# Ledger of designs, part 30: VH-VL binders against Large ribosomal subunit protein uL3c (RPL3)

Target 1, 266 residues: Large ribosomal subunit protein uL3c (RPL3), of Bigelowiella natans (Pedinomonas minutissima) (Chlorarachnion sp. (q7xyp4)
Amino acid sequence: AAAARASSSALVALPGGRMIEVPHMTKDYRDVKVCSRQRKWEIREHMRDPIKMGLMGTKAGMTTYYDDEGIAHPVTVIALEAGNVVTQVKTKETDGYDAVQLAYKETRDRTIPWPERQHLRKHGNVKAMKHLKEFKIADVSEFTPGQQLKAEELFEVGDLVDVSGTSSGKGFQGSIRRWGMKRGPMSHGSKSHRQHGSIGCSATPSRVYKGLKMAGRMGNERKTVKKLPVMMVNDEEKYIVVRGSVPGKKGTIVELRPTKIVGKHC
Short names: E, the ipSAE of ESMFold2; O, the ipSAE of OpenDDE; V2, 0.75 times the mean of E and O plus 0.25 times the DockQ between their complexes.

## First folded at step 17 (VH-VL; framework fv_zigakibart)

Design u4 (from r6 with heavy chain T55S K57R Q102L Y104W, light chain R31S; at its last look DockQ between E and O 0.01; V2 from the best seeds 0.00; counts 0 for: pae E 16.0 > 2, grease 19 > 18.9, placed apart)
Fold by ESMFold2, look of step 17:
Structure u4 (fold): chain C 266 residues (1-266), chain A 119 residues (1-119), chain B 107 residues (1-107)
Amino acid sequence: as target 1 above (266 residues)
Amino acid sequence: QVQLVQSGAEVKKPGASVKVSCKASGYTFTSYYMHWVRQAPGQGLEWMGYINPYSGRTKYNEKFKGKATMTSDTSASTAYMELSSLRSDDTAVYYCAREGWLDWYFDYWGQGTTVTVSS
Amino acid sequence: DIVMTQSPSTLSASVGDRVTITCKASQSISSWVAWYQQKPGKAPKLLISKASSLESGVPSRFSGSGSGTEFTLTISSLQPDDFATYFCQQYDKYPYTFGQGTKLEIK
């Protein structure tokens, strides 16, 4: 099964059709043993550090990686589409709390309402973006409106991250969840119809997604998969690889945050 | 050399409060969690909680939540624990203890502060 | 809460004896156990971490072993300085908990 480790890596299509091959990650992955004394020290330092900045990505697909011992590891490729640009920086002095707002996935001006486009122009002159998400962090002083974030500056191979996104095919019937997100009148008023629109959305998607903590969530069910090891970070090719599965189907927008609490058992 | 020097013994009446200090030296104060442990007379040890001096984050044993308040002053390299609404069963020796560098056990302890609550 | 049960609660022994103190956890805690020595009127002193790792400056006659739910502290050749109270502590899950203590007395 040596050929499986070297040549069986499936190509994964990124948004826009570019193909990547999942690189061999055994050296970097195995250097970070969760149970080692050094790794335990690194985990403790992570917990001592202030809450660090995260970023957003798009689930591109999954593949299988076989390590040098022949053990299969499911990995998820998360594409870094155009975006991850700082818009608004909130401070305790100005807003009562410290946070950085990110814009993700460049789009045309016509796909977002004019007030939201004005918000982006005011805060860093950022191009129209499909998703805005606020990240509450401890130290906002290093971030400036208009700043492009790079994943290699935020994450290292072996880091543990929490990946959040809207799951697919869970909860209510999928047809109901899809129609409930797009059908405006169903989310307002006293109507309670279990067949379609029983999701509890009370506003149009633009009103519930823009500038809110829930911006970037595509459906009504948010899930977070915790403690996923980062296997690769590549800003040149615009992807991150994590071990395991992430919420949602191919194309789902996900939020990556450094794990706030790491397990003492690795 | 790591040292944890605690404030002196206190005698209090029921209903009063007390603030115990733990001054750290010989290491970077903000790099290590500080824990508090009590030992009632003739009894074993009981973990009360911790403070992360870097972030100010605390965690309390539920038994002491509302009784104990842990703070720190990074400029003085000092951790504090305040006990409120003292009762006679709060009579104990209170230790500060530093969490270890590679593991989460307590590698250095203060000398202890005796708090006596007498009616 | 994880209960740490030490045995024996008191132990009488002579200089040169080999003694063993046992600590049992109410659930599996892997190897996340520390052992402390406490002399009267003094703070506890760390002896062993992670079930078996000897702290720097602790005599080699002290050793620890165990995994899962049962752990032991062994003193291979008891010295006069070793008469004290010994505590085990789990640091796997909050709240951290200690054994009730074992008083090691001269016989």
Scores: ipSAE 0.000, ipTM 0.382, lowest interface PAE 16.0, mean pLDDT 76
Fold by OpenDDE, look of step 17:
Structure u4 (fold): chain C 266 residues (1-266), chain A 119 residues (1-119), chain B 107 residues (1-107)
Amino acid sequence: as target 1 above (266 residues)
Amino acid sequence: QVQLVQSGAEVKKPGASVKVSCKASGYTFTSYYMHWVRQAPGQGLEWMGYINPYSGRTKYNEKFKGKATMTSDTSASTAYMELSSLRSDDTAVYYCAREGWLDWYFDYWGQGTTVTVSS
Amino acid sequence: DIVMTQSPSTLSASVGDRVTITCKASQSISSWVAWYQQKPGKAPKLLISKASSLESGVPSRFSGSGSGTEFTLTISSLQPDDFATYFCQQYDKYPYTFGQGTKLEIK
């Protein structure tokens, strides 16, 4: 039974300042198998063939998506700026592995190093792009330098993607925040409220083991959120919506890759 | 060198159909979207739609849905556009145009095909 | 649909003149504008993409500017080969739309 729909549309700002209205409830939502870290939804088995290729995008922000049952889902809008052009196709014969390199986000020629500029010129006479990333895929034969990739050609609602990016930097953090360690007593004469505590024994091993979890820099590292369902694809408005959160703050670059499914686990 | 060569001029009666061809050379045909644009005599340009030669997927301007059908033959590196139920207002020069490298502009154009619909 | 209003419709100028053509969009389209040159009986030729990016092989006397809703094509010093009709195009949203054109003729 269709529950009451929230009447409010979600607005998200895209790079460049354009506002988009993310529609709620798509007809195809029932066909989406949601296998995210937030919650697993198995409404219907997705029957589409696996995604063949990934894209780069820019994290525009998060909003709420309402399904046909009136259930709210947190979603991330990923803007598609200029780019996602194939610059180089690597093969086992030429490079030892199969991959497609994409260029993303146009920039001024002077802002990219000369070697990269020459690379782009040599491989398809591509204009200056800020980001170059390789996507390892099973079959590269379908891709050629100079090919412009569009999201609607690669992704459909219900597809599962791995989204990679650089996580938000949080600076130097204590062991409690960084590793979820427990604090000490706050009363009863305690002097060790948020201290790390013991880091080892005196006689054996008489040292601190490498890799011991301690205070340190948190975030600003490559992270991947796996098996996010695509909720919407719109090349007209130049964005993709995925369920769940993705690494990074607004404006950061993310990579959408085909989900690697190992075993029968969602 | 990238070249788009279109078929010759056509004269048709109202209600007839016409199929225009656009042969591509000098680049990988399946790597670029092929668009169609028309220009009525003395008028501006009007976008009709595109085909992805690789997937065969098409997108049409709503105005031309049911009027235009876009197809492609990868073996011949040729894009086709068929216009059905021709009317006098379909009289125009029809262009095939390759989608650009970075964005959705048109970097190469065919020479145009004049379609004249007259009773 | 996004309407592109181009002005003027006709422009008379002399060789050596500075010429400016304007295109106004009915809504904000960021920088997703291209400019074309069309000579009589010929197909349009791409001059500028992304409002200001000059295409390869296009003379430096051509320049584009603008963002949002107002865009301009400028020819710094008009040459005999520049007399043609010019079109702006938006590619922000489907359907892609063109301006009505500006005919540049000899004064």
Scores: ipSAE 0.026, ipTM 0.579, lowest interface PAE 5.5, mean pLDDT 84
ESMFold2 (binder alone), look of step 17: mean pLDDT 93; pTM 0.937

Design u5 (from r6 with heavy chain T55S K57R G100S Q102H D103E, light chain R31S; at its last look DockQ between E and O 0.01; V2 from the best seeds 0.00; counts 0 for: pae E 15.2 > 2, placed apart)
Fold by OpenDDE, look of step 17:
Structure u5 (fold): chain C 266 residues (1-266), chain A 119 residues (1-119), chain B 107 residues (1-107)
Amino acid sequence: as target 1 above (266 residues)
Amino acid sequence: QVQLVQSGAEVKKPGASVKVSCKASGYTFTSYYMHWVRQAPGQGLEWMGYINPYSGRTKYNEKFKGKATMTSDTSASTAYMELSSLRSDDTAVYYCARESWHEYYFDYWGQGTTVTVSS
Amino acid sequence: DIVMTQSPSTLSASVGDRVTITCKASQSISSWVAWYQQKPGKAPKLLISKASSLESGVPSRFSGSGSGTEFTLTISSLQPDDFATYFCQQYDKYPYTFGQGTKLEIK
């Protein structure tokens, strides 16, 4: 009898200062097929029906979940603030593509431009929201303007999601940190320990090629982490828990999208 | 010890409905998918579908869509399957089976419930 | 749907015999096959998972092999308690499907 190591509950602060205790999670994420040549955390195939729609959320933070087998799982808690209301449904007929636009994070009317305010009023009679994002989906027929989306209806434990957001800004960084370049010798009189080195030739081409990897700003870019399993969904407490890290700092907005699986991975 | 205890045998007329129960014990009910499998007399096993007791989400075999409805009561640690519009060919032993934690095979089974449809 | 063709449908053997049951899948399913034993009036009992992994409490005389489309269950030395019906199952894709079963009878 494998001694059920007491699953430690984790406390996480949600936006607004509300503290939640992440309960013991179900182990339904096991319903994802993992290729034998991959590590257990590398999910290849979703065994459930595809997720129909995505959501926006706010990164609340990371914690560690211990399952009944005593395995530690790094998880990210994503808060679901007020929003995730359908504002507009785009169709191939009207806009040339199928998509659902969501509004997220309630704000004051005065904080949004008039055109945007009118857009929200006209299409969905939706309150002023700070963020608008479109989700391209195959079937938009199930969505109507003004519809409040619920996480529990869209996501289930074990589902795979792609989480997109703006990565943390790291400022101006050297080539070693930014691009993983190797350093020079540290001894033997070397004065070029972390220097970039040559950036081109003098005569030909007598220029630096565009796109040459050099020192510069790192981070603050849109990044997507793919194939993250949903570990918990709680609409009552307004959060979703995914395994792994997501882009951005605490408090940043993230987009949860259905994972796109292309090709044979196993 | 993990146990799945199903309700008793049922005899129904054509067109009637029957609801079979499966009470789970010895494990966390919401942590495992519960499947239903049918076995007609002298025939093989047929997968009907599953329910996730945690979310209530279900998946059905296309063959049983509209025929079977799976539900669960977490407070009672019980899974239910309702069969509607019963026909003679619905006569079978119905099993609830727990999906294993690691993979998609069935590690524990109920004792089965015999449903007989006769005019 | 993935069709699991099990053979033979019936097998007569004596105590001490080596018995082999085969299951063929209509398409490649890697090693996602389970084997069950069912006695009359009883629920199926899991014997083998992932084509070759013996479950806890199952006698070592039972073994599974195969990958892709062909799978086998072998009983090295048949015991009186082994006379039952055996089923293979694929769990690669929904819907899960079973073989037709092999009834193992005493000769």
Scores: ipSAE 0.015, ipTM 0.573, lowest interface PAE 7.7, mean pLDDT 84
Fold by ESMFold2, look of step 17:
Structure u5 (fold): chain C 266 residues (1-266), chain A 119 residues (1-119), chain B 107 residues (1-107)
Amino acid sequence: as target 1 above (266 residues)
Amino acid sequence: QVQLVQSGAEVKKPGASVKVSCKASGYTFTSYYMHWVRQAPGQGLEWMGYINPYSGRTKYNEKFKGKATMTSDTSASTAYMELSSLRSDDTAVYYCARESWHEYYFDYWGQGTTVTVSS
Amino acid sequence: DIVMTQSPSTLSASVGDRVTITCKASQSISSWVAWYQQKPGKAPKLLISKASSLESGVPSRFSGSGSGTEFTLTISSLQPDDFATYFCQQYDKYPYTFGQGTKLEIK
């Protein structure tokens, strides 16, 4: 008759060392499942809507959600560090497509290349931020350079999101800064046996190989985990919780985008 | 220059309602959250909540849920806060305050609106 | 809710004195503290953000320090214009909360 006591929260360290207690979510979130036929119909209607804005976060850790049947479900806490400030708003008229650029995770001015610092100053006079990411959305008229986005205004419990992250692997970060991301000419003087000629391919592969290795993909590899239900949104404590796992380890910067395509089951 | 100009003092009877306005100028109204803070006579400051003037979304201090209703009019660059079912302990000065962009503290305040609830 | 406890509640001092006002949080709030000055019948005015960052136009005799749970506002060499009430505020998490205030009076 007397209810047994159970732990109702887990401690999670946010970036910067602040500890928060994330409640163990119970059956109160049952209606966020997308298994019902009525819910599937509602999701299908959502897929016909224009693409909505997303935001960026930092993977803080994982904890457990227990449903009514006592089944444990992993959830990921995504911290909302300083940032999510609108910088550039692109329109079809100005840039050929509609998008909103966000800046995320404040950093020191000296960490950012001078051209990027001027870009931030020109577009909303935004503080130096470690990450700039673009979100293509249907309607950019609602966003203004310098505007702070808050997660509770973009997402609700039960929304499905796609979470993307880039692994922090090996790379030539210094070389990329010095060289930029500009590719050199790709044309080669070459001949084939079908043409009158005196010699075959004469390219100098050592220069191409070295340049290609330096200019090739960095150790960064984007991965997107789709259709994760939002379990909590908390701007007060500066986190968002999604069901399931997200790309990367603790500290990985992730992008949360509203899911455009939903599946048959939850 | 950023300026927040609030409506004038109000005297109300218990059970009435009052709507305080906060007209903003000198900045892009929709890019900054607007907070409301109250100060009872001779007492400290209490945070009441905020509104995002762009979306109309609000967040309330639990203490004021059901008492306060925050709205805004983007075309007039004006935030509103309505207090319902006034009681004598709602007598206070009510301030609007702009949240500093992406830093969360309050950098500009309105002059305050005195609401007196008596008899 | 994070309780901000400010001391002293009233402080009497003379022009030229050095004064110190302390604000203690009921839990760690890193450096997310602002200090405000309020004169009678006026709105609060921001002095310091992030525990120690002096706002533009605020005289250099004002300084702030602290992190974690204990924060201090210091006024070196009081001026006549400094007699007012001072509040600390945490803005680490909602609901934002204020100290009860310190009234700085002329001796």
Scores: ipSAE 0.000, ipTM 0.453, lowest interface PAE 15.2, mean pLDDT 75
ESMFold2 (binder alone), look of step 17: mean pLDDT 93; pTM 0.948

Design u6 (from r6 with heavy chain T55K K57R Q102Y D103E, light chain R31S S53E; at its last look DockQ between E and O 0.21; V2 from the best seeds 0.00; counts 0 for: pae E 14.8 > 2, grease 19.6 > 18.9, placed apart)
Fold by OpenDDE, look of step 17:
Parts: sequence; structure tokens; C-alpha cells
Structure u6 (fold): chain C 266 residues (1-266), chain A 119 residues (1-119), chain B 107 residues (1-107)
Amino acid sequence: as target 1 above (266 residues)
Amino acid sequence: QVQLVQSGAEVKKPGASVKVSCKASGYTFTSYYMHWVRQAPGQGLEWMGYINPYKGRTKYNEKFKGKATMTSDTSASTAYMELSSLRSDDTAVYYCAREGWYEYYFDYWGQGTTVTVSS
Amino acid sequence: DIVMTQSPSTLSASVGDRVTITCKASQSISSWVAWYQQKPGKAPKLLISKASELESGVPSRFSGSGSGTEFTLTISSLQPDDFATYFCQQYDKYPYTFGQGTKLEIK
């Protein structure tokens, strides 16, 4: 009796307390060989039209999926909360550049400054949203204020996305953790186990050069993970699954953008 | 302003089919799921299913599988629901309703279409 | 299917009264409840989402509360325009289900 390997469905909590069961990966992923942080694949030519627009989302968490070949894939579930509504379309004629502004994460009117509230009302009569972000795109003609964007319209399985967000704050960190510097000897009379070491010479230059890597605050900065493959898009449950990790902790806002591919190498 | 305008009342015989239309205006038709809800005379509301106008993807209440067929025409911004093999218990007001932005409530409704099945 | 039991089925009240309608779910559904108002011959109108969030344009006399299995709709001071049938809806799981309705009539 071939033990039916119970396809481990992963339960993930979405913002707001809704639990979702992420289904097993479909056959569509098998044919997608893309560059990742864990595995470098040759970028295959996409057979569909390129992604034209990005979305905002909320990092819901990470899980692991096993494909039909028994390969484990670390994935991040990104919740699509209320929002991703077009508030303003900027054009070269009006603003000097082409971009679409999206509003994301519904909030109470009282929590938004008056100017921002008025902006949302003026442009598409959009409800109060907590986050506003602009996406620079080549063609803005398809977007209108008040338009609700859906993930299934923009993303398909196999698409490559750049995911941007604020990285987790780690506080003030030493040079070893922050910059990957090596420690000193732990024995033989060493008194400099985790110390930074020399930061310069006495006579010349008689100063510390600007930009010298030292202890300091680590994290809480904007980071982008590039060329993540989309593994699943579900507008019914309002989430998107990407392979790999994305910046930030659970609950942080992330931006999904079309991957810019420059050159032949990942 | 968002408006959903449904087709007029229908009277049908048992075994016949009826197709109800819901024309949407005031918003991007393909950006919102369209749901159908029925209400029998003097009864509560019953969810039938929905269609994603962009992909044409549908989901039905199990109770209405095989009974209701939902379609859409993006060029006309119109959703359709066809009821087949009509019975007397199919007599009801049928509503199209737009799903909200994120949560699965219905923020805009059509005026309803009365379907009467009588021998 | 999740069953939404609404009570009372009929409620008689006077203008100015405080009225409360209750909806009980057969299982825990967190806060995934909406309330609708329906007048005779008209489509339902959304009043409240997520158990307690008042929709735009809805008078402040309407309020919703509850979590888990018990939910309430309250009208603090009944107005003539409020006589209608009210429905609760759960949207935690498919299929979405409604309460049987509460008819609010004039005493």
C-alpha cells in the first residue's frame, strides 16, 4: 500500500484573524526555473505578457511546501488586505513622470491626516487607507483613479517579482554580526575576542575614514529581494505566495514589483 | 456612482430556463466579484455563488450546482445568471451583489429580479 | 454550513426606542459578520461590516458588536425610517449564510 504522502497543507494566519489553508503546489510551478537565493536557475522566457503593475501586501508568514518531486520550497505568504486601489495616475504631462499611486490597508478616517483624507476623497473617492505608494510603470493608460487592482489580474504563477520592505530591526549590533567580521582568538591570552580591532593608523591618516564599517544599528532599512517567483495567487482568499523570504516581520507592509531583468545572470 | 441594474421580472413554466442580467456601471466591472443571492417570498437570503468577471472563474453554492450558471460579458459590463430546469421552489427574487474590496460582504445590490415559476 | 440564528424574528418598537437584534453563529466566526437593512420591495443595504464597522452614510445610531458566536445590532434611538427587516451575514466560510431576518415593525 503506497502510503499516500499526506500533502502537508500549511495553515497560515492572515491579518485580521482569518486562517487560510494553502494548497499543494500545482503542476504549473514545475516548469518554472527561476533564480532564487537558494537555487540559481536559468531564467526561462515567460510565455505571457510581462507584469505591468505592482501591489502592496502584508507579510503573513513563511511556510515550507514539498513539490511532487519531494523538493522543499520555502515560501512567504503575502496577504492582500483591503486596498490596492488606484488613487492617482501621474503622467509625464502632469507630474513629469509616469506612475500609479496605490492606497493600501483600510483604516478609520480619524487616523489619517486631513490633507491625506482629502487627497483620497478627491482622487477616486477612495476610503481611508493607511499606506500610499507610487509604482513607476511604462504605461499608465490602463489605470484610472478608483480602480481596484486584483492579484490575479497582475500576477500569474511563474512570474518574477521584486519584493521590497523594511527589514527587521536588530538594534545596535557589533561588527561581527553587522558586517560579518571575524572574531579574534579565544585562547592564547587573547583579549580581543569580539572587538572590532584597528580602525586606522596613527600618523597617516590620523583619522577614521568615512564609511568605515563599525558597530551600529542593524536593520530597519528598506531592502529589496529580487527575482522571487510567484508560486500561487489566490484572490478568493486574498493572498499571494512567493518563493523565498521577504523583508520584515509578520505584519509588515511589502511592495511587489515587476522584476527588472538586466543581463543574463542572476 | 455605482449602480447595478437587473433585467425585468420573468414568468416561466416548470422545466423552462431563465437568464437574468445585471448591468454594472460606475466602477471597473472586471475588478470586483459579482455575487448572486436569492430570496424566496417571505424568506431569508440565500447565497448562490459568484463570478470573477476578469477570469470568468466561478464558485457555486453546492445547493445550486447544476441549477445556476453564471457568466459575464466584460464588453457590456454585464453579469448573467441562468437558471435551468425551473421548479416551483425556484420562485424568488434574485439579486446581483458586488463584493466589497477585501471582505466578503456585499456593498452594492441590484434592484432584484422576480422569477415566478407557475404551472 | 454555518447556521446563523437571528432573534427575535419580529420586533415591535416605537420611535425613540432602543432596539437590539442578536445573531448567533453555529461555530466561531471571529468578527466576520455583516448586517443589512431591507425595506419592502427593495434590495438589502449594507449597514455594518466586520461585526462593528459602520458603513459610510449609515447613521451613527446604528452600531454592531460581538465576536466569536454572538453578534448584536443596536439602534440607539429608533427613527421612522428604520422600520425594516434586518439580516446578519457570516463571511467566514463558504457558503456564505444569512440569518432568517428580524422584522422591525411599529408598535
Scores: ipSAE 0.010, ipTM 0.515, lowest interface PAE 8.5, mean pLDDT 84
Fold by ESMFold2, look of step 17:
Structure u6 (fold): chain C 266 residues (1-266), chain A 119 residues (1-119), chain B 107 residues (1-107)
Amino acid sequence: as target 1 above (266 residues)
Amino acid sequence: QVQLVQSGAEVKKPGASVKVSCKASGYTFTSYYMHWVRQAPGQGLEWMGYINPYKGRTKYNEKFKGKATMTSDTSASTAYMELSSLRSDDTAVYYCAREGWYEYYFDYWGQGTTVTVSS
Amino acid sequence: DIVMTQSPSTLSASVGDRVTITCKASQSISSWVAWYQQKPGKAPKLLISKASELESGVPSRFSGSGSGTEFTLTISSLQPDDFATYFCQQYDKYPYTFGQGTKLEIK
C-alpha cells in the first residue's frame, strides 16, 4: 500500500493559467484526518468561541490525493485571487452591528457600478473589486479599511471551515426528480402519465392546497458545506486546499468561514 | 506621515546576539505586516521574513531560520529582530519595511541599522 | 526560489539620457514586480509596483513595463538625482527575491 503514495500528485490550474501541483500531505495531515472521540464539554466550549474572520476564494479545481497510508483524499483547491481587502468596518456605534466588509477579485473600474466604485474609494481607497461580502464577527477592532488579509494568518492546517457558494444549476426539473413524486398510471387509458395525478379518481384534493410541491428549478442557490478540514494554506502560491467538495463548479466564488460546529471528527 | 525609525548601529563580537528595533508611527501598527530585509556590504538586498504585529505570527526565509527571531511590542508600536550566534558574514545593514496597501510590496522603509561583527 | 536577473549590472549615462533597465524572472510571475531606487547610505525607495503602477510622488519620467518573465524600468530623461542603484523585486512567491541591482553612474 505504501507504494501508491509517491506517484499520485495532480496539477491544478489556478485563475490566470498558473499550474500548481498539490504536494504530498505532511505528517500533520494525520491530525486533520483522524477521528478523535468527541467530548460533549469540549464541543460546547468550542461553540462558545467568538466568531472569527473568514475570507473569499475561487474554486480552482478538485483532485484526489493519496496519503502515506494509501487512503484517497478528495481535495478542492481554492485559489486566492487578488483581493481579500477590508473595505468597510461596521460597529454597533456606526451601523448597529459589528461586521467587516471584504472586497475580492480585482477587476476594471468600468465593470462595476459607479456607486460601488465610490463606496470602495470611500472605504480604504480600495481598487475596483468584483465581489463585496460582509462577515459578521465578534471583534472588528483588529481590522482597518484597506487592510490586506492573508490566509496563513487566518487559517492553519487542521482547522475546520465552512465553505459557502452557489451550487450548480440543474435547470427546470419535473416533480418526480425534484420531490420524488410517483408518476401516474400508464396502462389505464390515461394521458396524464407525467402530469400530477388528477385523472380517474375522486379528487383527493378538491382544490389545490397551499404548499403543493410542483415542478421548478433545482440548484443554483447558496449552499454551505460544513466542517471541511484545511489541508494546506499557501499565501506564496495563493491557494488553500480543503478536504472534500465545495459548492459550485470551477470558477465559483466561495466564502470560507471558521466552522461554528466544532469537533475533531473527520 | 508614516515613519519607521530603527535603532542605532551595533558592533558585536562573533557568537554574540543583537536585537534591532523598528519603531513605527503615523499609522495603526497592528494593521500592517512588517518585513525585514538585509544588505551585506557592497551586495544586494535579501528578504528575511515578516511579522504580523497583531497576532505575532511570523514567516521566515529558510536561509535565516534559526538565525533571526522576529517579535513585536504592540504597546510601543515597535518591531524587533534578534540575530543570534553572530558571524562575520552577518555584517550588514538591516532594514525594516512596511507592506503596502492591498499587495505584498514595501511602501515605507526604516533608515537601516548597521550591524558589524568583528573579532 | 525565483531568480531575478538584472541587466546591466552597471550603466553609465549622462543627464538627459533615456535609460532602460531590464529584469528577468526565472519563471512567470505575472505582473507582480516592484522597482526600488537606492542612493548610497540610504534605504530603498519604492518607484513602481505591479510592474507599471507609478508610486505617488515619483516623477513621471519613471515608467515600468512587462509581464510574465521580462520587465523593464525606463527613465525618459535622466536628472542628477536619478544616479543611484536600482533593484527589481518579485513579490509573487516566497521567498521574495531581488535582482542583484543596477548601478546607474555618471558617464
Scores: ipSAE 0.000, ipTM 0.447, lowest interface PAE 14.8, mean pLDDT 76
ESMFold2 (binder alone), look of step 17: mean pLDDT 92; pTM 0.937

